# Ledger of designs, part 5: VH-VL binders against ATP synthase epsilon chain (atpC)

Target 1, 149 residues: ATP synthase epsilon chain (atpC), of Salinibacter ruber (q2rzv2)
Amino acid sequence: MADELTVDIVTPDERSFQGPANGVRAPGIEGSFEVREDHAPMIAAFGIGPLIVKTQAAHEYADMHNDRIIFATSGGFLEVIDNKVTVLAETVEPASEIDVERAESAEERAKRRLEEGVQEEERETHEAARDRARNRLRVAMGKVGTRQS

## First folded at step 17 (VH-VL; from z06 with light chain T32S S35N)

Design a05
Fold by OpenDDE, last read:
Structure a05 (fold): chain C 149 residues (1-149), chain A 123 residues (1-123), chain B 111 residues (1-111)
Amino acid sequence: as target 1 above (149 residues)
Amino acid sequence: QVQLVQSGAEVKKPGASVKVSCKASGYTFTRYGMNWVRQAPGQGLKWMGWINTYTGNPWYADAFQGRVTMTRDTSISTAYMELSRLRSDDTAVYYCARGTPLFKGFWSAFDYWGQGTTVTVSS
Amino acid sequence: DIVMTQSPDSLAVSLGERATINCKASQSVDYSGKNYLHWYQQKPGQPPKLLIYYASRLESGVPDRFSGSGSGTDFTLTISSLQAEDVAVYYCQQYRDHPFTFGQGTKVEIK
């Protein structure tokens, strides 16, 4: 499959990715969704999870099969118009740059807070923190969705 | 403090176009979507569409498709709404309203509003 | 499109009494456990003002006599003790799907 999409992944601080791709998979709140060539115009929110860029172009963050780039994201918006995909997210981290020890500590901290018993709004905050940490760990360790053969 | 300041009142003839501006301040303009809502005299609120201020891509309500153009100038933190082929029932107060944080992954309410721009369409 | 219907269209309440406004969506505005339903207050000659977001969260600076409840398709805005400054038109709005839509509004007056 040819890389027919142009993808731009941006955080408030930097551009995390720019390049061609043949698909982008994002962790939608109601489930994972994928954008491919000639996708209808769309803007969608996505949550905590792996953001996967499928591309044949060489990239330093490519996985061991050299056809995907996997990022850990905390959520954002994906917009696609005329095969231009723009991802706006608070945080985007490629698998190779994730600090595993930091993520482990963050998960444990969040778990402790949840065990202490907190108000509803605080609970949501700590749950999100836990989930972000777990996502980072999964992405870093390559424990993401099954690769299609 | 967040402020949205809109351009002044407009009087137009049927068939003409009107372009309303909305200047934002007190926050990073390109991190929030900008919505446009109009209100005919004595009527309720009607959402017209919004613009992704970062990408510049607009998303219109079907009722206004083909007649409305939403743009932005990031250099001056200003959003624009142009309505063409005006008719009498376009007479209304038009509001800009700050909406969704574009980097956080959830839709949000309109937390800040412009003062409104009165557009009168009459022969 | 999701149609928002408020009831009643108008409401007259005595000072200090409870005012209740209902809002019904033609389909659920729940998204992964969050209700994308907001309430606005509009006074004559002024733009709308956000009161309640996500069905039950009170916007900063809004008096706590205002509250929101409900889920799915049925929602309620409550003013526990109506004050003179609360005379206005109130709107519910869904932000679940495009196009984002408002209720027709409820006019609250002093009896």
Scores: ipSAE 0.871, ipTM 0.929, lowest interface PAE 0.5, mean pLDDT 94
Fold by OpenDDE, fold request of step 21:
Structure a05 (fold): chain C 149 residues (1-149), chain A 123 residues (1-123), chain B 111 residues (1-111)
Amino acid sequence: as target 1 above (149 residues)
Amino acid sequence: QVQLVQSGAEVKKPGASVKVSCKASGYTFTRYGMNWVRQAPGQGLKWMGWINTYTGNPWYADAFQGRVTMTRDTSISTAYMELSRLRSDDTAVYYCARGTPLFKGFWSAFDYWGQGTTVTVSS
Amino acid sequence: DIVMTQSPDSLAVSLGERATINCKASQSVDYSGKNYLHWYQQKPGQPPKLLIYYASRLESGVPDRFSGSGSGTDFTLTISSLQAEDVAVYYCQQYRDHPFTFGQGTKVEIK
């Protein structure tokens, strides 16, 4: 497949990816979804999980395998209009840049906090932290499922 | 100290257009969506749409599709709502309201509102 | 579209007494375990003010006499002890799906 999409992935701190692609898969709140060529206009929230860019174009990313670039993301919004895909996310990290030890530590901290018994609002915070850490570990280890929308 | 300051009251004839501005301050403008909500006299609130302030892409309610245009100028942290082909039932107070944090993966309530802009349409 | 219906349309309550407003959604506003429902207060001549978000979370600066409860399709806003400054119209809103929709509003007055 030709790269018919133009993709822009941005965090508050940096531009994580910019270039052509033939597909973008994001971890939707109720399941992963994929945007391909001629997708209807859409804006969708996505949560913690793998963000996958499929592209045949030569790229500088070391994490490119089988025409896929996989990022760990903490959530954001994906907007597609006229084959232009914009991803706005809180965090986006390619697999090779993920600090595994940090992620492991983060997961344990979050789990410990949850075991202490916290209020509802705090519980969500720690659950999110746990899930982010787990996602980083999964992405770093190449354990990314192939969910279909 | 988030603030949304809207432009002044407007009086228009039927068939005309009106453009309301909403200047934001106290936060990073392009990190939150901007919503527009109107309220006819003595009536409830009606959501008109919102604009992704980062991309500039608007998302309109069906009821206003084809007649409303939402834009933004990031250089001055200002959102605009233009309503064309005005009719009498467009008479209302129009509000801008800060909404969804665009870099976080969830929809959100409207936590800050402009003071409102009264638009009167009469022949 | 998700239709939001409040009840009652108008409510008169004595000072210091409990005020209860109900909001019903035509479809569930739960999304991945979170209820995308919030409440606004609008006083005369003012824009709406956010009171409660995610059904039960009190917005910063809002008195704790306000509370929200419910899930799925049925929600309730409660003012435990009505104060004079609480006279206003209250709206529920869903942000589960586009278009975002409001209830028709409930006018709260002092009896």
Scores: ipSAE 0.871, ipTM 0.927, lowest interface PAE 0.5, mean pLDDT 94
Fold by ESMFold2, fold request of step 21:
Structure a05 (fold): chain C 149 residues (1-149), chain A 123 residues (1-123), chain B 111 residues (1-111)
Amino acid sequence: as target 1 above (149 residues)
Amino acid sequence: QVQLVQSGAEVKKPGASVKVSCKASGYTFTRYGMNWVRQAPGQGLKWMGWINTYTGNPWYADAFQGRVTMTRDTSISTAYMELSRLRSDDTAVYYCARGTPLFKGFWSAFDYWGQGTTVTVSS
Amino acid sequence: DIVMTQSPDSLAVSLGERATINCKASQSVDYSGKNYLHWYQQKPGQPPKLLIYYASRLESGVPDRFSGSGSGTDFTLTISSLQAEDVAVYYCQQYRDHPFTFGQGTKVEIK
């Protein structure tokens, strides 16, 4: 069956995914949300977390069930109009491309900064770095995305 | 240096349309949303809506839905606001204002504003 | 819609004295640890200018006599020692939810 929803995932450096989907799940700030075909026009902010593209199309990034692609994101905006989903985010990494050792190192550096006490103006930055690294590890290790009933 | 330069003042009759331009410089145009705000004489600020400059999709305030069209041309870093079926109470200064960084995931304040475009609607 | 109400509508303050402007939101503008409440200054004949974002963070280039405080629904802009160039209309704005709304403005004048 043809998937009428199309997804375009874009970063400022133009690393992207483009392809058909039957659903996109994003880590909304008030909770995970999903868009499917014929969704009403919407634009929403989303935070650090897993972005899940549900698709039947074969893809090298697909998970072990070959029915979704899971990305670690830095947060961004999701816009849907006329069955086109555009995701804009600073960073987007498919699970298979995440360097676990680098993500572990990044989390440890951020934890150390926060434990040592940072000046207030730097605190938000280090918290975001910790959360991004933590999310990358969760995504890489397959601890994301409870499959919907 | 970020700058937003708007088109010049307009005088229109009721029932006509007006299209105001806002040319951006000093930053990457498609990385920030563009808002439109108006201010009637002696009145406060009223948000009209914004355009996602990357996708070109506008998001209008309900009060202006059906009469306003927001567009952009990325090749010249310019946003446009067109208001149709003008009435005398559309007389106002219209501002563009740079808004949310589109790739960051949080809504943001309007940190840079255009100089304003006076639109006068009179018989 | 989140209704933003400023008080007073007009304020006359002697040079060097403290000016205080209040802004009340009809519902909380706090979200994810941030107060989506901003303050703008509009001097006569000029466009608005961002002063304070997220309730209390001072925009670059804004004098430190300006400060913002508050959370939830109640916010305050303070000018600790009013100067002649501070004659303007001041607006609060919520950016928590569409439609983004402004307070009606507070005109600050030298007494």
Scores: ipSAE 0.765, ipTM 0.868, lowest interface PAE 0.7, mean pLDDT 89
Fold by ESMFold2, fold request of step 21:
Structure a05 (fold): chain C 149 residues (1-149), chain A 123 residues (1-123), chain B 111 residues (1-111)
Amino acid sequence: as target 1 above (149 residues)
Amino acid sequence: QVQLVQSGAEVKKPGASVKVSCKASGYTFTRYGMNWVRQAPGQGLKWMGWINTYTGNPWYADAFQGRVTMTRDTSISTAYMELSRLRSDDTAVYYCARGTPLFKGFWSAFDYWGQGTTVTVSS
Amino acid sequence: DIVMTQSPDSLAVSLGERATINCKASQSVDYSGKNYLHWYQQKPGQPPKLLIYYASRLESGVPDRFSGSGSGTDFTLTISSLQAEDVAVYYCQQYRDHPFTFGQGTKVEIK
């Protein structure tokens, strides 16, 4: 498919991706959603999960089939208008750059905190840290979007 | 520290336009959306829309679609709301309010408000 | 649009007594166990001030006599011991979905 979308993925620190695409899939708060060519104007929140850019453009972050770039994200906003998709997120980490050992350690640390009875005011923070680490591991190991049905 | 300072009161005739400014300080302007809310005399609060200050794209409430224009100038950390084809029932106080942190993935409360701009529309 | 309806429209309460304001949403503002609802206080001639966010979280600097409760479609703002400075109009607001809508307001007065 032709890449009719222009995609800009930005964190506070840097622009993580800019280029053409034929689809962007985000882990919406109420479920995964995808933006394709000529999508109606929309702005949507998304949470922790895989952010997938479908693109024909060559890129070092592309998966082994050279047709997708998969990022682990901590959540953000996706805005689309006139075939321009802008993604704003705190963290966006391509699969190839995820340090698996550090992600495993982060998950274990968060799990320990939750098991030892973290106070209510801190529970959300530790659950988010656990979920971020799990997502990073899943993305790094290629366990995203692998069986269509 | 966080401060939103709006432009002064306006008196307009029916059919004219008004443009209200909202200058932000004490935070990174492009990291938070800017909302506009109005309050007619003796009435409650009505949300008009917001602008994504990073992209510059506005998102309007249906009731104001076609008459409102929201813009921003990132170089001076200022948001603008322009209302055209004014009617007598547009007489109200207009507020800007800081809203959603654009990089965090959740809709947020309006934690800081401007002082309000009184717009009076009289024939 | 999610319609927010407050009750009562006006409430007169003796100093030191409890004031209770109800807010009902036309559809749930709950998502993932969090309620996307705020409460604001507005004194005459002033902009609104955030009191409570996510239904029950107290904004910094707000006295602990204010509290929020409820879930889904039904929410309550409580002032446990009304003070003279609490005379104001109170608004609930949902921010679960666009447009971000406000209740019509509840005026709280000293009886």
Scores: ipSAE 0.765, ipTM 0.870, lowest interface PAE 0.7, mean pLDDT 89

Design a05
Fold by OpenDDE, look of step 18:
Structure a05 (fold): chain C 149 residues (1-149), chain A 123 residues (1-123), chain B 111 residues (1-111)
Amino acid sequence: as target 1 above (149 residues)
Amino acid sequence: QVQLVQSGAEVKKPGASVKVSCKASGYTFTRYGMNWVRQAPGQGLKWMGWINTYTGNPWYADAFQGRVTMTRDTSISTAYMELSRLRSDDTAVYYCARGTPLFKGFWSAFDYWGQGTTVTVSS
Amino acid sequence: DIVMTQSPDSLAVSLGERATINCKASQSVDYSGKNYLHWYQQKPGQPPKLLIYYASRLESGVPDRFSGSGSGTDFTLTISSLQAEDVAVYYCQQYRDHPFTFGQGTKVEIK
């Protein structure tokens, strides 16, 4: 399939991806959503989960089948205008660059904090930390199912 | 400290255009959306739209589609709202208000507001 | 569009007494436990000021006599002990769907 979208994925620190794609899938707050060619103008928030760029173009972060690029993200906004998809996210990590040991440690640390019985305000922080860590692990392992943000 | 400083009062004739500026300081301008809200005399608040300050893409309320233009100049951390084909019922105080963090996955309230710009439309 | 309706339109309360303002959304503004409902205070000649965000979170610098509660479609702003400086118009706002919409406002005065 021909590339139909132009995709730009950026964080406050760097541009993580720029190039053509057939589609972009993001973990929306109401479930995962996908943008394809000629999608109506849209801006949508997305949460912790896999950010998937569907493309057959050669890329260093492409998966083993060379048809997808999978990133772990902590959330952000996806904007679509005139087949240009701009993803603004706090963090974006390609699957191949995820530190699995660090993510495992982070998950355990967050779980331990939650088990200790934290205040309600702190609970949200630790839950988010746990979920980010889990997402990194899932993405790193190629287990990118549907995760509700 | 976060501050939004708007341009001064405007008096316009019907059919004219008005362009209000909103200069932001105290934070990274391109990391937060900028909203525009107006308030007619003695009336409530009406959301006009907002602009993604990073991409420059605006999102307007239907009521203002085709008549409002929102832009930004990132070099001076300034947002602009231009309203054309002015009519008497456009007389209002216009506010800019900082909104959603653009790199975080949630919509947020308007936490900082400009002081407002009074626009009077009269023949 | 999500329509926000406040009640009452105006409220007169004695100093030190409780003031209660209600806000109803035409459809739910809640998802996964987060309510995209905010409260603002506007004094004469001033821009609105954020008081409560996400239905119940107190904005920094806001006195703790202000509180927000509710979920889904029904929300409440409470001033536990009305002070003279609390005379203002209060607005609820949903930030769940475009267009973002405000309630019509509730004027709070001292009785």
Scores: ipSAE 0.835, ipTM 0.918, lowest interface PAE 0.6, mean pLDDT 93
Fold by ESMFold2, last read:
Structure a05 (fold): chain C 149 residues (1-149), chain A 123 residues (1-123), chain B 111 residues (1-111)
Amino acid sequence: as target 1 above (149 residues)
Amino acid sequence: QVQLVQSGAEVKKPGASVKVSCKASGYTFTRYGMNWVRQAPGQGLKWMGWINTYTGNPWYADAFQGRVTMTRDTSISTAYMELSRLRSDDTAVYYCARGTPLFKGFWSAFDYWGQGTTVTVSS
Amino acid sequence: DIVMTQSPDSLAVSLGERATINCKASQSVDYSGKNYLHWYQQKPGQPPKLLIYYASRLESGVPDRFSGSGSGTDFTLTISSLQAEDVAVYYCQQYRDHPFTFGQGTKVEIK
C-alpha cells in the first residue's frame, strides 16, 4: 500500500519526525481519528495520548511489525492540507526512546502532589503531568493502538 | 511586552485591493496563530480567519473566502491580510489579534490585539 | 455557524451598582468539560481587550469586580460594582468551532 501522505511532527525545539505515511491517527478528545490520503483540509486539536504514523518506509522508530511508528504526545494540533500532515506538540516521544523508570517516577510524583491537596489552579497541571506519564508508560509497553480491520 | 503594530490607514476605490500588515514583538511569532477581525463603523466584531504562523497555512471564514489572502513573513515576525475586489461595505477597522498557542492542543482567546487599521472604500 | 446572541443590546447602570450581560449560543460550546467562550471589553476609541476566557477565568490585570459564569449555551458577564472606566461595549465570543463568532455586543453606560 503506497504512502501518499507526508508527515512532519514538530515540537518547539526540533522536528521529531519527517517521512511518508499512509495514515496518521491522533487522540482526539471524543476519540481517536485518522487522516489518510486525500483528506479534506483540516486543523484539529488533540489531547494527551498515542500518535500513530502508519508507514511502509523503514524507520528506526518503527514497531516490531515495521508498519507503524507510535509516539507519546502531550497533545497538540494536527493540520492536513494537500496530503501534508503537520503535527505540532509540546512533547513528542517515540516508543523506543521512552525511559520507563523516569516515566514511572514522574507518575508517582504527580500522584503524590495530587494527594497532598494542591490548590485548584495547580490541580490541572498535576493531573496533566500524571496523564502524560501514564500515557508514556502505555506507549513504551507497546499496548496502545490496537489494529482495526 | 507583547505588542502588535499594524500599518497605517488606507483609502481605496471600489475594485481595488488592500494589504494590511501586523508586526509582532515580545514573543516567538511562530508559536501563536494570528487572527484577523474587522469592525464596520458602528458595528460589532466579525472574524475573518487566521493563519497558522508556523506552517503559513491560512484558514478563512466562509464570508471572506475567495477575496481574502492571509500570509506571513517569519523573518520579520509580520502577518499580512489582503482583501481584494473591495466594496464600499468593506469600510471598517481591521484588527490583527494573537490567538491559539500552536503547540498546546487547545483553541484560545485573542489575548493581544493590534491598534487597528482603518480602511475606507469610497468612489 | 454557532450564533451568539447577547442581551440586552444596551444597559444603563448607576455607578457602584451591579451590571449583568447575558450571552446565548445556538449550540453548546462545551468541549471536554470546558466552555469555549470568552468575553472582550472595547472601550471607546480602543481595540478590544480580552477580559475572561473559558467562561470564568479572569485574564491577568483584569479587576476582580468582573466575573463570568454559565455553561453549555447560557453565559453571563457580571460587573459587581460598576466604575466609570467600565463604560464600554462588551462582546462574547465562542471558539468551540470555526468560524469563531462574536455576539452583537452590549453597550454599558453610566445611568
Scores: ipSAE 0.774, ipTM 0.874, lowest interface PAE 0.7, mean pLDDT 89

